# VHH binders against q9p4d8, part 12

Target 1, 280 residues: q9p4d8
Amino acid sequence: MDFMKPETVLDLGNIRDALVRMEDTIIFNFIERSQFYASPSVYKVNQFPIPNFDGSFLDWLLSQHERIHSQVRRYDAPDEVPFFPNVLEKTFLPKINYPSVLASYADEINVNKEILKIYTSEIVPGIAAGSGEQEDNLGSCAMADIECLQSLSRRIHFGRFVAEAKFISEGDKIVDLIKKRDVEGIEALITNAEVEKRILDRLLEKGRAYGTDPTLKFTQHIQSKVKPEVIVKIYKDFVIPLTKKVEVDYLLRRLEDEEDDDATQKSGGYVDRFLSSGLY
Short names: E, the ipSAE of ESMFold2; O, the ipSAE of OpenDDE; V2, 0.75 times the mean of E and O plus 0.25 times the DockQ between their complexes.

## First folded at step 4 (VHH)

Design s2 (framework vhh_7z1x_3)
Fold by ESMFold2-Fast, scan of step 4:
Structure s2 (fold): chain B 280 residues (1-280), chain A 121 residues (1-121)
Amino acid sequence: as target 1 above (280 residues)
Amino acid sequence: QVQLVETGGGLVQPGGSLRLSCTASGFTFSDYYMNWVRQAPGKGLEWLSGISSSGSTISYADSVKGRFTISRDNAKNTLYLQMNSLQPDDTAVYFCARETYSSGWYEFDYWGQGTQVTVSS
């Protein structure tokens, strides 16, 4: 996939490869986070006296991380969605102007607040090495949290590209549902229970394989790994439903951009090559 | 029970043509994106072409673009691949595959048994 080439972004093979790669990243990030205790103090508002900040230690660290990385063009990439968009600063590198692939409102579709809530309340307790505090590891723990959160955000919000690809290929069916504001109909159209079962089955196999890594097995001080069943449950209960929400929210608004004409751009940057060749 | 059955393979001379068919049963064919994939002897799977449920969106791998044409007849539950200007390296087992989508994931969930195409003189 090359975001400078719109036709590669909506290519089904490239979409599948990106989803598989992001799945692997999420699993490895969960394994990294699993070496630390849950450390609930990291997520409690005003637990630490942070100057001029009214949030948790994680909220502060994540916002600083995003502030720094915005300055090196991280958020120029169309697949990166910030948790704290108000802290982002201008890049000091030359800006990359990626062609628009998604609808004009795509950046308004942001479920990161829900991701953050679910991560701290449901995911961390499920993957952590223990339920208590581990004060000597607060910074390392929070950095592992940031890696988990950012990979979850990328995977879930990637649903925008999937929704756009589906709209282009099957727009006639979707248009009728959008005009009726039929949320259930759109959700049914993008849902296949057998496919979701296969995703979960594959995820279980990956979790088993990665969890039995010889490096982890031979380390005398590693006490825990993420149970494969927990990874499956997280995908079933949170990743898949939130991806579906992103897709539905994106599709419901998709007709807002229908005024764009073929001479300039379509669907936030699609070019004439998509009209007859079907390159995705 | 979902079934995909490929036919139309065989032996052909270099520069020749063949038309493959894939007959679908056990599901609503007109609701699914369909694909052609091949596997040459001792090689991995190579995706060749895909066609949307309505037939309006079509794509090809660079290796076959301009030589192969994918089409479908939803009334007959049949997918086609017209292969022209065949070369010895087109020798492979050709599979049709049903594509499905759910929650941001695309997969080939059902495959035919394959039909052998041999390009040799």
Scores: ipSAE 0.013, ipTM 0.401, lowest interface PAE 8.3, mean pLDDT 83

Design s3 (framework vhh_7z1x_3)
Fold by ESMFold2-Fast, scan of step 4:
Structure s3 (fold): chain B 280 residues (1-280), chain A 121 residues (1-121)
Amino acid sequence: as target 1 above (280 residues)
Amino acid sequence: QVQLVETGGGLVQPGGSLRLSCTASGFTFSDYYMNWVRQAPGKGLEWLSGISSSGSTISYADSVKGRFTISRDNAKNTLYLQMNSLQPDDTAVYFCAKDSYSSGWYEFDYWGQGTQVTVSS
């Protein structure tokens, strides 16, 4: 996938490859976070006397991290979604002008507040090595949290690209549902229980395989740092539902970009419009 | 019962051509994105080409671009792969695969049995 070449972004093969890579990244980031205790002080509002800041240690560190990374074009990339958009600064590197692939309102679709809440309340307790504090590891723990949060955000919001690809390939069906404001119909169109079960089964196998030395001769004593069942539960309960929310919210608004001047209103085919823009 | 049946494989000489067909049954063929995938002896799966439900969106892997052409006939529930300028390293089992979409995932949920293509003199 090359965001400078729109035709590669919505290619289904490239989308599948991206989803697999992001899945692996999330699992490895969970394994890294699992080496530390839960450290609840990291997530408590005003636990530390940070000058001119109301929030948690994690909120502060993540916001500073995003401020710095915005200056090197991280959040100019179409697949990166900030947790704190108000802290982003202008890049000092030469700008890369990415062609528009997603709808004009794509940047308004941001579920990172929900991701933060679920991460701190559900995910951390499930993957941490223990429930207590590790005062010597506050910074390392929070950095592992940031890697987890950013990979979750990227994966979940990647649903925008998946939804756009679906709209291009099956626009007529989706258009009818959007016009009817049929949320349940859209959810049904983007859901297949058997496919989801197979994805969860694959995640279970990946979770079992990771965290162990592949040259181990005695596999009876697997040294998994994160229970594979916990990874599956996180995907089933949070990653999949939030990805669906992103897709539904994206699709419900998609016709806003299809309305032209009165003379061309609803006159063109959706696929033809994208083909003329260099997308397939 | 969902079935995908590939036909058209065989032995051809380098530079030759073959046309593969995949006949679908047990689902509404015209509603789904379809793919061709191959597996050479001792190697992994390689995605080759895909085509949208209407036939308007088509993609190819770089290894076959310009030599292979994917097409479909929704009235006949049939997917095609026209293979030209065949080379010995095109020798593989060729599979027809039905795409399925769920929750931000695209995956192959049904596969044919495969048809053997051997390119040798």
Scores: ipSAE 0.054, ipTM 0.504, lowest interface PAE 5.6, mean pLDDT 84

Design s4 (framework vhh_7z1x_3; at its last look DockQ between E and O 0.29; V2 from the best seeds 0.00; counts 0 for: pae E 15.7 > 2)
Fold by ESMFold2-Fast, scan of step 4:
Structure s4 (fold): chain B 280 residues (1-280), chain A 121 residues (1-121)
Amino acid sequence: as target 1 above (280 residues)
Amino acid sequence: QVQLVETGGGLVQPGGSLRLSCTASGFTFSDYYMNWVRQAPGKGLEWLSGISSSGSTISYADSVKGRFTISRDNAKNTLYLQMNSLQPDDTAVYFCARVEYSSGWYEFDYWGQGTQVTVSS
């Protein structure tokens, strides 16, 4: 058996495969961004006189990028969450009917403002080649930023799928906590220190493998493109905590799609919906 | 401290039946989705079946659907796999495994030692 194939009814392999793939994408995007200096001018509001726009160079470029990509179905995908939902256009491609696996309010859960703030203030300084400006490469730098931001957004907001899977698998305990509005209880339920340690250990190994030029391994000055410890710190301090925030916010509202009379049985009924999505 | 212990394996004739048990300790068994996974000689791991914490949601791989039945007894902290109509290609080491959905991740975080099932004439 290949755990990564969708033939399992709950398709735990697909969830794992998606998480592994997103992790790889984040590491590669950080490596690409690391070739440029921090370039703080890219992130300063009104640093450049952009016609009819109040915001940073990055905000403008990202919003235009999202406008274009919405037209080719990017934001119709259930795992894509826009930074600027108000700029999205209708797709001109035929509609894809994705299985409805998340609650009706899933698209209201959006931590991209927090992601953008942390990215510019904490992540960029940790991965950039230097702290200064690199005026000749502003556009290339901002495009690398967009790739980093979008991959971080996908990974963090994928917490909605993990939360839904947990609700289906462990519904009775979660229902009790939701009814009590027990935020700390829900956070404890979705937190596992050993799992977090394994995530961080795997990231350290990948960062070492992907961030190092093998042609330089026998020189006196072996350089990694991004320090593996920085990737681990970013996940520990920001990616994992924001993913858990997404899960808590999702779970607190989960009973809104269930109407009262059979709350204990609603977990079972909702499970049938999730099982249907796993048969593709 | 977390332990999963499988029992009930053995030698059986084609067409025969076996019931595997997995006893859990060191955690609240009734809070976790549980799985059966096997590994045939010279092959990779194959997921067979899973069951939700309450037992209300059950899933099977196509290779065992209709022949195997998963169940659990939360009062006894025990997971079961009833295997009917066994065939020679069901010969494998059978593991019970816990799934954890936590910290924005999922994985099989604890495995039993495995129990050998041999189907031969």
Scores: ipSAE 0.353, ipTM 0.659, lowest interface PAE 2.2, mean pLDDT 83
Fold by ESMFold2, look of step 5:
Structure s4 (fold): chain B 280 residues (1-280), chain A 121 residues (1-121)
Amino acid sequence: as target 1 above (280 residues)
Amino acid sequence: QVQLVETGGGLVQPGGSLRLSCTASGFTFSDYYMNWVRQAPGKGLEWLSGISSSGSTISYADSVKGRFTISRDNAKNTLYLQMNSLQPDDTAVYFCARVEYSSGWYEFDYWGQGTQVTVSS
């Protein structure tokens, strides 16, 4: 997909392709992190005397990465969501004027605090090489953690694009549910058990392929293995439910963008307005 | 209602080849990951290979990698296993198995009747 071309972003085929590629990135990052022990000191608040900072070593390192990345426009992209919005700084590069594909409040739909909590408490223990500490590898361990967190965030918050595409396609049904604040009804509308099963099936296959193919190990230069069942459990228990939460939270507010929109219903939905505006 | 029927087993010499087929009915075959599993005489079950619903993702156990090739034809509701360079250790009953999500994790919920493969000189 091309974020400068809104019609490519809300295409269901392109959305599916992006989600499948994000799976590969997450699996690779889990395999990289599996080289290290659980290393609880990385996540313990104030374990190290970091100047002018209150938090864990991971919190500090991730926030510094996001500060630097914001200066090179990472969080100007519609599909990137920061863990620490308050540390972002202005870019010194020319701004990119992305067409507005998502609702005006999309950057407020942010579950990264929940992702970080689940990652440190549930995911790390499930994929680490063993319990304990590796004191000479603290930086490398935390760098692998950052890659995991960022890929999880991207995958989960891509639910905003899925939700927008569903809003456009399901129009009247969703509007009624939003007006009633029917969270359960919205969740039922966005849930497809067959699709969720296919996601988990694909993860099991990919996890087995990575774990049993010597050429894959060589090409990735990774010797540790993550059990396929662990990857499936992480998706089932955390990634899929958080993605649904993002979709529901996005949809519940979607009519905020429509209150001044009664005069724009001439040929189609939100996507048609982008096309007619020439914001390619 | 769900049925899986394996065919193509038989007697082969060491170094020989066989192609197994598994015909599915009673479910939408193109929606399911499919697997080959074998059971040697007096041994437990051994997973061999799996293939995604579209055929785009394939995995193999180390014991058969490079010798066996899994494939599927969704138009014919059929799963295949091409077995090359067969050795006496490959003697087993070969089963086609469907994987399903159940009780929070994947299970092989339906199995075929099996087809005997015997590799001997």
Scores: ipSAE 0.000, ipTM 0.114, lowest interface PAE 20.2, mean pLDDT 80
Fold by OpenDDE, look of step 5:
Structure s4 (fold): chain B 280 residues (1-280), chain A 121 residues (1-121)
Amino acid sequence: as target 1 above (280 residues)
Amino acid sequence: QVQLVETGGGLVQPGGSLRLSCTASGFTFSDYYMNWVRQAPGKGLEWLSGISSSGSTISYADSVKGRFTISRDNAKNTLYLQMNSLQPDDTAVYFCARVEYSSGWYEFDYWGQGTQVTVSS
């Protein structure tokens, strides 16, 4: 997705394509992580004597990555959300001025803490090569974890864009729900069971396709690196719910910008401006 | 019941043109983003083009950009794909697909039966 083209960012086709690509990335990252044992020590606080740091090895490494990534403008991108926003540094690269597509508070929507918790406690045990420690691969394990976490974070927080698009498309119905602070109503509005089933079915097929060595299809040996069913379960139990949470959190506040615009006599709400711009 | 029915496929010579139609029923057609996708023999599904509910926003895959034109008539509940400068590589089953939202996804939730397009000399 090209964030410098605001007219394309909320295009449903583009959104879908982005989501599909992110899905592939996540699955591949899970497969990569499946090469290593669960390695609980990587996630234990102060398990290793890390200089000037209080936390787990994963926390440290992830924070260092984000520090580096921030300097190369990673988190200036609208679709990137850091796990450790407190360690971010200024970039030495020229600033990119992305047009604003999301609501003003979009950066405040952050569920990375939940993602990290669920990843270490639920996802890793499901996708790891085995239980227990693998001392020789702690670094590799943590690196693979970072890739998984960042891809999950990007996907889940992309719900903000999806929510914005949905808000624009639904109009008065969703506005009424928001005004009433009807969370259940909003959740119901953004849930279609049939579509959800199709998503999960697609994930199952992708898991089967990506997790199997095609040259070994006829061998009696289970060649799947990550069980497709585990991938589906992860999405069903964690990715989809967290994405919904992001959407709901975003939508509940969506009228804040409209109220401010009304107060500043600027007649055209964000929605009106968006519609008037020919984007919809 | 939601239904999508594709028509207009056939055999054409290289350089030829076809116009596909997709007739929608069982839902409010004007509320949905619609798409054309295709599947060539032995290949996976390929997205070709999408059009917003009002028709104001249109997108194309690079593979068909400049050759294919998507349009819609909401009054007739019909989606169109004008295909020009057809090539043998365009041989595929062409599908009309509806996009629906759920749980943080925009997904193809309904497809037609497809229409065969064969480009051969």
Scores: ipSAE 0.558, ipTM 0.784, lowest interface PAE 0.7, mean pLDDT 89
ESMFold2 (binder alone), look of step 5: mean pLDDT 84; pTM 0.833
ESMFold2, look of step 7: ipSAE 0.000; ipTM 0.210
ESMFold2 (binder alone), look of step 7: mean pLDDT 84; pTM 0.839
OpenDDE, look of step 7: ipSAE 0.543; ipTM 0.774

Design s5 (framework vhh_7z1x_3)
Fold by ESMFold2-Fast, scan of step 4:
Structure s5 (fold): chain B 280 residues (1-280), chain A 120 residues (1-120)
Amino acid sequence: as target 1 above (280 residues)
Amino acid sequence: QVQLVETGGGLVQPGGSLRLSCTASGFTFSDYYMNWVRQAPGKGLEWLSGISSSGSTISYADSVKGRFTISRDNAKNTLYLQMNSLQPDDTAVYFCATEYSSGWYEFDYWGQGTQVTVSS
């Protein structure tokens, strides 16, 4: 996948490979976070008197990270979605002009507020080493949270690329459902129960392999960190449903970029546009 | 009862051309997204090209873009791959495949493949 070459971004094999690779990052980040107690003080608004800030310790730290990372072009990349878009600053690096791959409203599709809520209320209690506070490790705990949140955000919002690829390949059925604003119909059309089962089975296998391979020196250490069943549950209950929400929300608006009554021509339009434009 | 049969492979010299055909039976061909996939000796499967049920949405892997052309004839239940400017690296078994969910690379039905060998 090369974001300078739009045809590689909407290549379904490349999208699938990226999603599979992101599983490893998420599992690793969960294992790192699992070393710390839940530390609920990290997530409570106004728990600490942070100058000129109204929010939690995690909210502050994450926003500062995003401010710094925006200055080195992180959020210029098409696949990065900020939790706090209002804190982003101008990059001091030379600008990269990425070709437009997604619809004009793509950056308005942002479920990070839901991700943050689910992460702190459902995910952290499921993966943390214990329910109490570890006051001497609050910073390390919050850093692990940021890595979890950013990897979850990237994985879930990658649904925008999935949705665009599906629109260009099967737009006739999708267009009819969009015109009727049929949320349930769109969700049913994009849902593939067999693919979802394969994802969950693969995650279970990855989780077991990480902790149960007798040839690994750290096998006994790893197996006690995060149970494979918990990883599967998080994907089933949150990652997959939120990815579908991103896809549905993206698709519901997709005709906004199509100004003509004839603008339902999904079939050759987008691919042909990039081929003829000379963007690569 | 679903069958996909690839034909048109063979031996060709570098710079040559071949046209592959895939004949489908046992399902409503015109309702399915179709793909061409290949497997080179000692390597995994590589997706090459896909075409929507109506034939109007087409995608290519970067390695074959500009050299290969996918097309379909729904009246004949046949998928085609026109291969031009063949290179030794194109040597592989070529398969046609249906996709049970368009856009997810989760291939449902496969042909038995046809061998393409590019050598001098």
Scores: ipSAE 0.000, ipTM 0.112, lowest interface PAE 18.2, mean pLDDT 81

Design s6 (framework vhh_7z1x_3)
Fold by ESMFold2-Fast, scan of step 4:
Structure s6 (fold): chain B 280 residues (1-280), chain A 120 residues (1-120)
Amino acid sequence: as target 1 above (280 residues)
Amino acid sequence: QVQLVETGGGLVQPGGSLRLSCTASGFTFSDYYMNWVRQAPGKGLEWLSGISSSGSTISYADSVKGRFTISRDNAKNTLYLQMNSLQPDDTAVYFCATEGYSSGWYEDYWGQGTQVTVSS
């Protein structure tokens, strides 16, 4: 996948490879976070006397990371979605003009507030080594949190690229549903229970393989660092539903970049525009 | 460059056996749920069997239960269908596939198919 070449971004094989890689990253990040206790103090507003800051220790650390990384163009990349867009600063590096692959409003679709809330209230308690405080490792714990949050954000918001690819390939049906503002119809179009069951089955197998030593597969009394069933539950309850929300929100607005006069022609014309613009 | 290539089809007598192979390239085969699907002349597609990424979860259509066995070799990127007790109504083009779309995931790859003919 090369974001400078739109045809590689919307290629279904490349999309799947990216999704598989992000799935692996999420599992590995959960395993890293699991070595630390939950440490609820990290997530409590005003728990620590941070100068000129009103928020949690995690909020502060993540916002500082995003401020620094924005200066080196991290958040100019199409697949990076900030948790704190208001802290981003001007880059001092030369500009990179990425071709427009997604709709003009794509950057307005941001569910990171929901991700952060779910992460701290549901995910951390499920994967942490224990429920108590671990005072001597707060910084390392929060760094592991940031890696988890960023990988979840990338995976969930990557639904925008999947939705765009589906719109291009099956736009006639989607256009009809958008015009009727049929949210349930769009949800049905992007939902397949059998495919979701396969995703969860694959995730369970990966969780078992990555969370345990494969060479000790048949040894009794081996315990995973993170229970594979917990990883599956997180995907089923949070990752999949939030990805679906991102896709629905993206698709509902997709005709905003088109002229209102003929939605059927616009669906066909989208491919023609890509070809005529030199993107394909 | 995603490809699924089926081989192993041919002519066989009723009661005979065939083993179909599907070789995958251009994607991480070991991460995908795989299916066997067939299409008899003048009929629609019929799903036959599916297997999870590790091979631990397997399912079959009622029409082939007890006669067909699905398996995979992730090291060789190959899916298999062992077909026993073949009947004339098993005559069809057989495809390996991974298909569907849900919640930010798209799995829609089909092979070109391999012809199986069961005749006396």
Scores: ipSAE 0.073, ipTM 0.465, lowest interface PAE 4.9, mean pLDDT 83

Design s7 (framework vhh_7z1x_3)
Fold by ESMFold2-Fast, scan of step 4:
Structure s7 (fold): chain B 280 residues (1-280), chain A 123 residues (1-123)
Amino acid sequence: as target 1 above (280 residues)
Amino acid sequence: QVQLVETGGGLVQPGGSLRLSCTASGFTFSDYYMNWVRQAPGKGLEWLSGISSSGSTISYADSVKGRFTISRDNAKNTLYLQMNSLQPDDTAVYFCARDEGYSSGWYEYFDYWGQGTQVTVSS
């Protein structure tokens, strides 16, 4: 997939292959995070006296990462969705003019607040090595959290590309439901139980495989592993449902571009979207 | 009852061309994404190309991009694969497959497959 080549972005095989590859990244990031205790203090608002910042240690660290990465064009890419859009700064690199593949409002489809809440309240307790605090590992823990959050965000918001491909392919049925504001109808149309079962079965196999290496004799007991069943549960309960929410939210607004042929020229722009002052 | 029937396979020399056809019946052909998939002797399935219900969205695997062209004729309920610059490693059974198009996350979910047609490229 090449975002400079639109035909590769809405490519059937490329979308599927990207989603399958993202499974590996998510699983490995969970394994990395599983080395540390839950460390609730990382997620508690105002636990530490951070100058000029109101929020948790993780909120601060993630926002700093996003501020730095925005300066090197990370959030110019169509598949990157920031957790803190208001902290993004102007890039000092030359502009990349990505072709418009998604609808003009695509960057407004953002479920990262829900991802962050679910990650800290449901995912971390399921994958952490144990409960309680690890004072000497708070920074390492939070860095692993950032990798988990960013990979989850990319995977879930990739639903926008899936939704656009479906709209192009079979828009007539979707258009009728959009006009009626039939959320349940759209969700039913985009849901395939057999495909979802295949995803969960593949994740179970990957989780088992990544958790076992016959050549790591006697050193395996000092390495944290995520139970394969926990990975499956996270996808079933959170990743798949949030991907569907992204698809539904995207599709409900899709006719806005049909009613205004100039919408992408008027509103969507790298400069307009990513000229954050960097001030809190 | 859904039926997909592939035709047009055969023996060709390297550098040659073949055009495969897949005739669909038992469903509204114009409502579905259609795909071409192949299986070489002793190997797994390899997805080659997909085309949307209207024909406006087309995708290819890197292994065939620039050499193969997918197309469809909704009035005739027929899917085509034009294969040019054939190589010995293109030798495989070629299948057409129907895709629901409304699956969450994966358009490679194929619910009906043809019987396949053999393509042999040898010198």
Scores: ipSAE 0.000, ipTM 0.153, lowest interface PAE 14.7, mean pLDDT 81

Design s8 (framework vhh_7z1x_3)
Fold by ESMFold2-Fast, scan of step 4:
Structure s8 (fold): chain B 280 residues (1-280), chain A 122 residues (1-122)
Amino acid sequence: as target 1 above (280 residues)
Amino acid sequence: QVQLVETGGGLVQPGGSLRLSCTASGFTFSDYYMNWVRQAPGKGLEWLSGISSSGSTISYADSVKGRFTISRDNAKNTLYLQMNSLQPDDTAVYFCAKDLGYSSGWYEFDYWGQGTQVTVSS
């Protein structure tokens, strides 16, 4: 998949391969986070007297990281979605102008607040080495949290590419449902229970197969394992449902780009009418 | 100086509708998530709905899902709550609440309005 080549981004095989690869990153990041206790003080608003900042220690550290990374073009990439868009700074590197692949409003589809809530309340307690505080490791713990959050955000918001690919391939079916404001119909159309079962089955096997991935270091870097059942539960209860929410929210607005000032212009998507609404 | 002012409350019969408004001043309204919260007599605070700065992300409590609709007009610095199919259990003081600005996902608020009373009775 090459974001400079739009046709590779909306290729269903490339999308599948990217989603499968992101599973490995998420599992690896969960394993890294699992070496630390839950440390709830990291997530409590106003727990620490942080100068000129309202929020949790994690909120502060994540926002500082996003400010730095925006300056090196991280959020110019179509697949990166910030948790704190208001802290982003102008890049000092030469701008990369990626071709438009998604609708004009794609940047407004952002479920990171929901991801952060679920991460701190459901995911951390499920993967942490133990409950309670681990004061000497708060910084290391929060750094592992940031890696988990960013990989979850990327995976879940990748639903925008899935939605656009489906809009292009399914044409008239989706358009009809959007015009009728049939939210339940759209959700049903994009849902494939067999594919979801395959994802969960694959995650269970990946969780059980720790040590077979040659890129993972099963020594000092992987001190604690996450139970495979916990990984499956996180995907079933949160990752897959939030990905579907992203797809539905994206699709509901997709016809907004059809009302341009110039009949030849498109606000989002570069695909010809024949590809987006026509030929079977 | 941050200020949130709710209007639109009143007495309504079961099955009726009301539209609440919250006008914000003293901060860049378009930069913040906004929320509706209520407190029934003798009960604790209940979060009802939240909306992102752009309006693209919206969430509802299960108790109001399908009956209430949150919206915002950033040009007017105004937050809305359209309440349909009102029930006696919806009787409460309704508050507009500004997100603290980057909570740990727990919907923490730094500013609240004075509230507007909604009474649902026959």
Scores: ipSAE 0.000, ipTM 0.159, lowest interface PAE 15.0, mean pLDDT 82

